# VHH binders against (2R)-3-sulfolactate dehydrogenase (NADP(+)) (comC): the designs that were tried, part 9

Target 1, 333 residues: (2R)-3-sulfolactate dehydrogenase (NADP(+)) (comC), of Chromohalobacter israelensis (q1qwn5)
Amino acid sequence: MSRMISLREAETLAVAALEAVGVPRWEAEVTARALIDAERDGLASHGLSRLPFYLAQARSGKVVADAQARVEVAGSVIRVDARHGLAFPAIARGVERAIPLARELGLVAVAIGGSHHFGVAGAPVERLAREGLVAMAFSNAPSAMAPWGGKRPLYGTNPIAFATPRRGTDPLVIDLSLSKVARGKVMLAKKAGEPIPEGWALDIEGRPTTDPDAAIAGSMVPAGDAKGASLALMVELLTAGLTGSHFGFQASSFFEPEGEAPSVGHLMLAFDPAHFSDGYLEHIEALFQAMLEQEGVRLPGTRRHALRRERGESLELPEAVVDELRAYAVSRV

## First folded at step 22 (VHH)

Design x1 (from t2 with D31N)
Fold by OpenDDE, fold request of step 23:
Structure x1 (fold): chain B 333 residues (1-333), chain A 123 residues (1-123)
Amino acid sequence: as target 1 above (333 residues)
Amino acid sequence: EVQLVESGGGLVQPGGSLRLSCAASGFTFSNWDSIGWVRRAPGKGEELVARIYPTSGSTYYADSVKGRFTISADISKNTAYLQMNSLRVEDTAVYYCARWYMYWSGEKTFDIWGQGTLVTVSS
């Protein structure tokens, strides 16, 4: 059963739940807004349904509930230690520093270590784009993909996100998982008792499988096969590698309530186009116009922007999620 | 229920000063959001006068009021202020307090405003 809830009510509820488990107000607000944005974008898998897991992990100590991210700036590098707290506060702090520094230097990197679930990768870069910057984001995650030719998952789905401002309209936003398909689709197939299409997953022996159970126990096929695997490796190194965080195979699950902190890594790059050339917005618009001249072509991010408008000020959430959040909010445990 | 309530408007002579207040209820100031003042003069469109991020204290001013107006916020009182000095006849307008809510993705929305307070600058 689903329930309609206003954005405001959702935020209030989420913040209350987070505070109830010891998350400070600022961190709670940031987290709530991140999850709500995922809902707005129609990405429920990254939305408020995640919050019960975060809350449980906070209760167990897997997530440090009162963690405050530490930021250090050296040259063009903004280093953020998430301190095994939630990712969103760390991301927010990094982005806040990145905006003025990118304008000053032209290009900066935000490196976040000891972090948690990155959420919707396109959101932070969109935020940067709305500030007039071109941005990229990378994150590793608990293992889901094996190196090409291998069978043991070592890498997460390791998203790559990109955004750029546009003249007089919403930013272009690219958000790519490096798996051919989302694991969630496999889960849906499992639930339905249906096979998955070939090419989606490998079993524990590294063999292609159409069995959802075997797929879940195995690994997801990288987007673009060997190329995707290589990209995932690059992301792994740029995030967990540079920050000294856990690689995918070392990171605990974002869904398990107990255990060691996932302690994954993130990397964001922010470019100030004004430092690179004059007339950036006008220049890129020519490309977008050329793209749009072709029938059926949509610019990346169009769907999410449309969904935001369509949804307006309301969300449709599973009743169970709302109830669970409410339970946390009132229990103050 | 969320609400912004302005006060402090009135009649003042050129060169005079006024202090506007904007009290928020039903929500708490957040550094993610900005509070500001927009004004509407007779026969003119709306003009953003000043904006502040309450926690950081980061501010914006229209060129027309720079050096004369000061926006501030008291988080403990959940109230924003606009100190207006060296008032000019052209500052005559209805002043509205407003909030710009910022989403995680950076999208901003003008979602709350007050009833407005009239400021008249006249000799």
Scores: ipSAE 0.767, ipTM 0.954, lowest interface PAE 0.4, mean pLDDT 95
Fold by ESMFold2, look of step 22:
Structure x1 (fold): chain B 333 residues (1-333), chain A 123 residues (1-123)
Amino acid sequence: as target 1 above (333 residues)
Amino acid sequence: EVQLVESGGGLVQPGGSLRLSCAASGFTFSNWDSIGWVRRAPGKGEELVARIYPTSGSTYYADSVKGRFTISADISKNTAYLQMNSLRVEDTAVYYCARWYMYWSGEKTFDIWGQGTLVTVSS
């Protein structure tokens, strides 16, 4: 069953829930907006259904509820220590500093360490693109994929995101993970008692498998096979490596309240195209025009932006999610 | 009830001054949203005239009003103001106060609007 709720009500309830577990108001507001924006884009797995896990981890101390991200600027590098708090406040502080600095210097990096789940990687790059900057983002995550030729998961599914402004319209946004399929698809096949296609996963011995139980015990195949494995390694080094954070095989679960902090890393790059050449916005439209001349082609990000226009100020959420959100907000404290 | 209520509009001769007020109720000013004045002149589209982030005091002005108009906010009164000096006939419009909400993606929208106050500049 689904239920409609206004964006303002959802934000008010989520902020109240986060404050109740000790998250300060500013951090609660930015976190709530990140989760709600994922719902607006049709990305329920990154939305309000994650809130109970953040609340549980704040109560257990796995997430430091009142961590205040520390920002240091060294030339064109903005270093952000999330201090084992939620990622969204750390992202917000880094992005806010990056925008004026990129306009001044032409390019900057935001390196975030000691962090948690990055959320929808496309969102912070889109935010940078709405400020006129070309942007990339990378994050590692708890291990799900093995090195090519190996069997022990060492890398997360490690998203890569990209965005560019476009003249007079919404940015182009690319947001992809490096696993061939989501682990959730394997779990669905297991529940249905059905095999998975060959090529999705490896068993614990590193052999291709169509058995969903063996796949869950093993690893996910990288998108693009060996090339995807190389990209996942590159993301590990660009994120956890540069920030001194946990690699995927050292990072704890984003979902369980037990254990030490995941302490993952993120990297964002922001480019002011005016520093690189004249006429960037006009120039890139030639490529997009050539793409759209092909009947079946859509530019990345179009579906998400269309959903926003259709939904306006309302969200359609599972009734259980709405009930849980209201219950957390009325804790009588 | 979340609301913005404008006041202070009226008839004034060119070169004159007016002060518009925008009283907010049902929400508190935040660090992430701004309060703006948008005008709609007869036969023309909407124009963002000025905007303020009430907590930080950061401001933005359209080129058409820069140097003549000043936006401000009084947090204790939960009210924003637009001081309009050296008014011209082309400033004639309905002036709306609005909250400019920023989504996590950086998309911004005016999500709360006042009902507008008419400013007429004529001689």
Scores: ipSAE 0.538, ipTM 0.856, lowest interface PAE 1.9, mean pLDDT 90
Fold by OpenDDE, fold request of step 23:
Structure x1 (fold): chain B 333 residues (1-333), chain A 123 residues (1-123)
Amino acid sequence: as target 1 above (333 residues)
Amino acid sequence: EVQLVESGGGLVQPGGSLRLSCAASGFTFSNWDSIGWVRRAPGKGEELVARIYPTSGSTYYADSVKGRFTISADISKNTAYLQMNSLRVEDTAVYYCARWYMYWSGEKTFDIWGQGTLVTVSS
């Protein structure tokens, strides 16, 4: 069962719930906004449905509720320690520092360690793009994919995101998981008692499977097979590797309320086009126009932008999620 | 209820000064959001006059008011101000206090505004 709720009400509720478990106001607001944006973009799997898990983990200590991210700048590298808190505050701190520094130096990296669920990877790069920067983002996650030829999951779905500003309109936003399909789709199939299509997953023995249960117990097939696996490895190294965070196979689940902190890593790159060439916006627009000359072609990010406009000031949320958030908000524990 | 309440407008002679106030209620100033002033002169379109990020103190001014107007915010009072000095006849307008809400993705939306206060500069 779902209900309609305004963005404002959703934010208020989310913030209250987060504060109730000891998350400071700034961190709570940032987190709420991140999750709400996911909802706005039609990415419910990354939206407010995640918050009950965050809250539970905060209560158990798996997430340090009152963690304040620490930022250090050395040259073109912005190091952020999330201190086993939520990811979004750390991301926000990094992005804030990245914007002026990228403008100054031309290219900067934000390396976030000891972090949590990265959320919608396209969001922070979009923000950077809206500030006139070209951006990439990477994150590792608890294990979901095996190295090519292997059977044991070692990598997460390890998203790659990219965004660039566009002249006079919304940024182009690319947000890719490196699995062939989202794990959530497998979960849906499981719930429905339906098989999954071939090529989506491997079982625990590394064999292709159409059984959702076997798939969940096994690994997701990388997008582009061996190529995707290699990309996932790259992401693993760029994030967890560079930050000294847990690799996927070392990271606890984002969904389990108890246990060790996931302590995953993120990397964002921000480019100031002005440092690279003149007329960047005009130049890339020629490419976009050429793309759009083809009737069936849409620019990445178009759908999310459209959905935002369509949804307006309201969200549709599962009633259970709303109730649970309300319960937290009232209990203040 | 979320609202911005403006005060301080009135009649002033050229070269005079006014201080506008914008008190927020129903919400608190955020680190992410900006508060600003937009004005609408008779027969003209809306113009962004000044904007401030209350927490960081970062400000923006229209070229037309640079050096004459100063925007500020008192977080403790949840109030923003616009000090207008060296007023000119062309500054005559209804001044609106407004909030620009920033989403996680960096998108900004003009979502809250006051009732407006009339500033008339006339000899």
Scores: ipSAE 0.773, ipTM 0.955, lowest interface PAE 0.4, mean pLDDT 95
Fold by ESMFold2, fold request of step 23:
Structure x1 (fold): chain B 333 residues (1-333), chain A 123 residues (1-123)
Amino acid sequence: as target 1 above (333 residues)
Amino acid sequence: EVQLVESGGGLVQPGGSLRLSCAASGFTFSNWDSIGWVRRAPGKGEELVARIYPTSGSTYYADSVKGRFTISADISKNTAYLQMNSLRVEDTAVYYCARWYMYWSGEKTFDIWGQGTLVTVSS
């Protein structure tokens, strides 16, 4: 059963819940906004449903609740140590430094290590695009995919995101997981007692399966098969590799309160198009016009932006999620 | 309860001065949000007059008021101010204090509005 809640009420409750486990006010606000923005975009798996897991991990010490991300600038590289805290404050601090530096230098990198779940990878690149910058983002995650030809998962689903400003309208936003389908779809099929389609996953022996339990014990198939596996490896090296963080096979769960911190890595790139050429914003519209002339083509990100407009300042959430928010916002000794 | 409450409006002659206050309660200042003044004259749309990021002190002014209006914030009093000097008849409007909220995606909106205070400039 669903219930309507305002964005403001949801934010207030999420902030209160995070503060109750020792997350400082600003970091709690940043994290709450990231989760709520995922709900606005129709990405419930990255939204408020994650909050209980962050709270549990802050209580257990797996997430350092009051970690203050440390920012150091080395030329065009902004190094951010999330210090085993939540990722969202580290992302925010990195982006704040990247915006003026990219405008000065033309191209900068934000390298974040010792981190947690990146959230919706499209969101920070969209933020950079709303500042006039072309942006890419990469993150690794706990293992879900095997090397092509192998059967032991080593790589996360490892998103690649991209955004570009557009003159007078919303940015173009691309946000891709490298698995053929989201792992959450396998989990939903398991809960529903239904099979999964062939081609989504492999069992523990590396063979195709339609059984959700076998898929969970095995691995997810990469998007584009061998090429997707290669891209997932590239993301591991660009993120965990460059930041000295855990590779997917070394990273602990984002969901369980036990164990060591996941300590994953992220990389964002920001480009000031004015440093590269004149007339970028006008030039790219020729490509978009040619795409849109084809019946049935839509630009990436259009559906998410349309959902934001339709939803306005309210969220439709499962009643259980709303009840959890209210319960967590009130600390009981 | 999250609120913005304006005060300080009134009648003033052309060339005169007024100071508007905007008292905030129920939310914390952040680097992501700003406090601004939006005005609406009879029969006209809304105009962002000025805004301030309270934490950094960064400001913005509309061309129509640049050099005549000054926005400031007093963090200890949780209050923003708009000092309006050299007032003109065309400055006559209802002045609203508003929070300019930034979503995680960088999209921005005015999400909290005061009730407005009337400024009338006439002789």
Scores: ipSAE 0.509, ipTM 0.848, lowest interface PAE 2.4, mean pLDDT 90

Design x1 (from t2 with D31N)
Fold by OpenDDE, look of step 22:
Structure x1 (fold): chain B 333 residues (1-333), chain A 123 residues (1-123)
Amino acid sequence: as target 1 above (333 residues)
Amino acid sequence: EVQLVESGGGLVQPGGSLRLSCAASGFTFSNWDSIGWVRRAPGKGEELVARIYPTSGSTYYADSVKGRFTISADISKNTAYLQMNSLRVEDTAVYYCARWYMYWSGEKTFDIWGQGTLVTVSS
């Protein structure tokens, strides 16, 4: 069953639950807002349904509940140590420093190590875009994809996100998983007792499979096949590699309450277009107009922006999630 | 019940001073949100006069009030203030306190408004 809940009530509940497990207010607030925005954007898989896992991991120590991310700036590089806490606080701190520094230098990198689930990759780049910056974001994750020609998963879905400001309207936001399909779709098929389409997944032997169970035990097919696999490797190196964090095959699950910290990595790049050329917004708008002249073309991010507005001040959440959050909130463990 | 309540407005002569208060109830000041004073003068549009992030103390002032107005916040009282010095006739307006909510996406919006308090600067 689903329940309607206001955004504010959801935030209050989420923050309370996080605080109950030892997450400080600052970190709790930003985490709650990140998950709520995912809900607003219709990305429930990245929304509040994730919070129970975070909470459980906080209780077990897999996530350091009271971790405060450390920021160090060296030139154009902002290094953030998430200290095995939640990712969102670390992201927030990095973004906060990136904004003025990008305006100063023209281009900066935020490298976050020892981190956790990145959430919606498009979110932090959208924030940067709303500050007038062009941005990219990368994250590795626990293993889900095998190198091309291989059979053992080594890489996560390793999203690539991009955003740019636009004149007088919402930013363009690209958010790409490097898997051909979301793992969640496979899970749905499993629940339904239906086969998945061919080309979605490989079994543990690296062979194509239409069996959801075999798919779950195996690996997801990269988007664009070999090209996607190569991109995923790039992301792996740019994130976990540069930060010295766990590669996908070394990272524990974001969903398991017990175990070692996942300790994954993130990378964000922020460009100040004013440092590159004059008239950036006008220039790119010409491209967007040309795109939109084609009837079937939509700009990336349009759907999310529309859904966000459509949903307004309310969310529809699984009752079970709400109940679980309430249980945490009152437990004060 | 979530609300902001302004107080401290009134009639003052040019060159005088007033201190406005904005008391929040039903919610606490967030680390991520700002409190702003917006004024509406007769025949004019809305102007953001000043803004503060209560927890960090970061402030913004409109050029029209820089050097004369000071925004502050007391977290313990869940209240924001606007000290207005050297008041001018053109400062006459209804002053509203509002919360500027910041979403994770970076979108910002004033989502909670007070009822407003009238400030009249006249000889």
Scores: ipSAE 0.799, ipTM 0.935, lowest interface PAE 0.5, mean pLDDT 95
Fold by ESMFold2, fold request of step 23:
Structure x1 (fold): chain B 333 residues (1-333), chain A 123 residues (1-123)
Amino acid sequence: as target 1 above (333 residues)
Amino acid sequence: EVQLVESGGGLVQPGGSLRLSCAASGFTFSNWDSIGWVRRAPGKGEELVARIYPTSGSTYYADSVKGRFTISADISKNTAYLQMNSLRVEDTAVYYCARWYMYWSGEKTFDIWGQGTLVTVSS
């Protein structure tokens, strides 16, 4: 059973729920926008389903509900300390600063430490691209993947995202997790009582497995095997390494209310293409044209953008999700 | 609960001036959203006249009004203004204040509209 709800109503309810656990108004609004936008893009796993976990962690103190992200600019580096609060306000503060600074300097980095779940990595880079900047984003996460040849998970699935503006149309947006398959697919197979394909995961001894229970106890296989493992290591160093935050094997769960803060790291890079050459927006269209001339090729991000237009100002959500959202909005902690 | 309420419209002679106000309630101005003025003249479509990002002060003006209209914001009063000088008969329209809402991905839409205020420029 599904129910239609407006984007504005869903946002209002999410803000009320976050304020009820002590998140200040602006931070609550930013966080709600991030979750709602994920729903609008069809990314339900990063949307409103995450809200109960953020609320529980704010109540327990694992997330500092009223953290005020601290911003310090050091040349071309914007340092943001999320101070164990939610990631979305810290991301917003970093992006806000990065836009004018990148236009001035041509290239800036936003380094965010002491943070939480990054959300949809494609969203902040798309935000920067809609301001005319080329952007990349990286985040680490609690461990899910082992070093190539090993069996102990040390790295998160560690997204890499990229976006570039395009003249007169939506940005190109790339948003990649570094595991071969999403962990959610393994969880679905477990719930269905079905095996998983070989090549998705390793058991606790580092052996390939088709058993979803063994996979959950073990690790996920990197996309691109050894190369993906190397990219996951690179992301750990670019994020947790540069910011002095927890590596994947040191980071606590994004879902459990117990324990110390996850304290993960993020890195965003923003490039003003006008500082690099004249005519960037025209030049890149030659590549896109060559791609699209091939039958079956689609530019990254186009399905997500088309879905936004199809859905407009409304969301179709499971009735249980709407009921939970309304319940959290009125609850007192 | 968010609203925009316009005021300041009316009848004015060509060459005259008016100042439109747009008071926001149920939200405060942010670094993310902008406030704009859209007008509809009889028999014509909608035209974005001016837009301001209240916190940065960054503005946009349609070519038809450049040099004659000035948009501004007073953050302390949660209000945006459109100063219209050197008014012409072709400026006659209903003027709507609107919020340009920004999604997390940076995509934008006009999500809150005022009721509109009529500006008539007649000799």
Scores: ipSAE 0.534, ipTM 0.861, lowest interface PAE 1.9, mean pLDDT 91

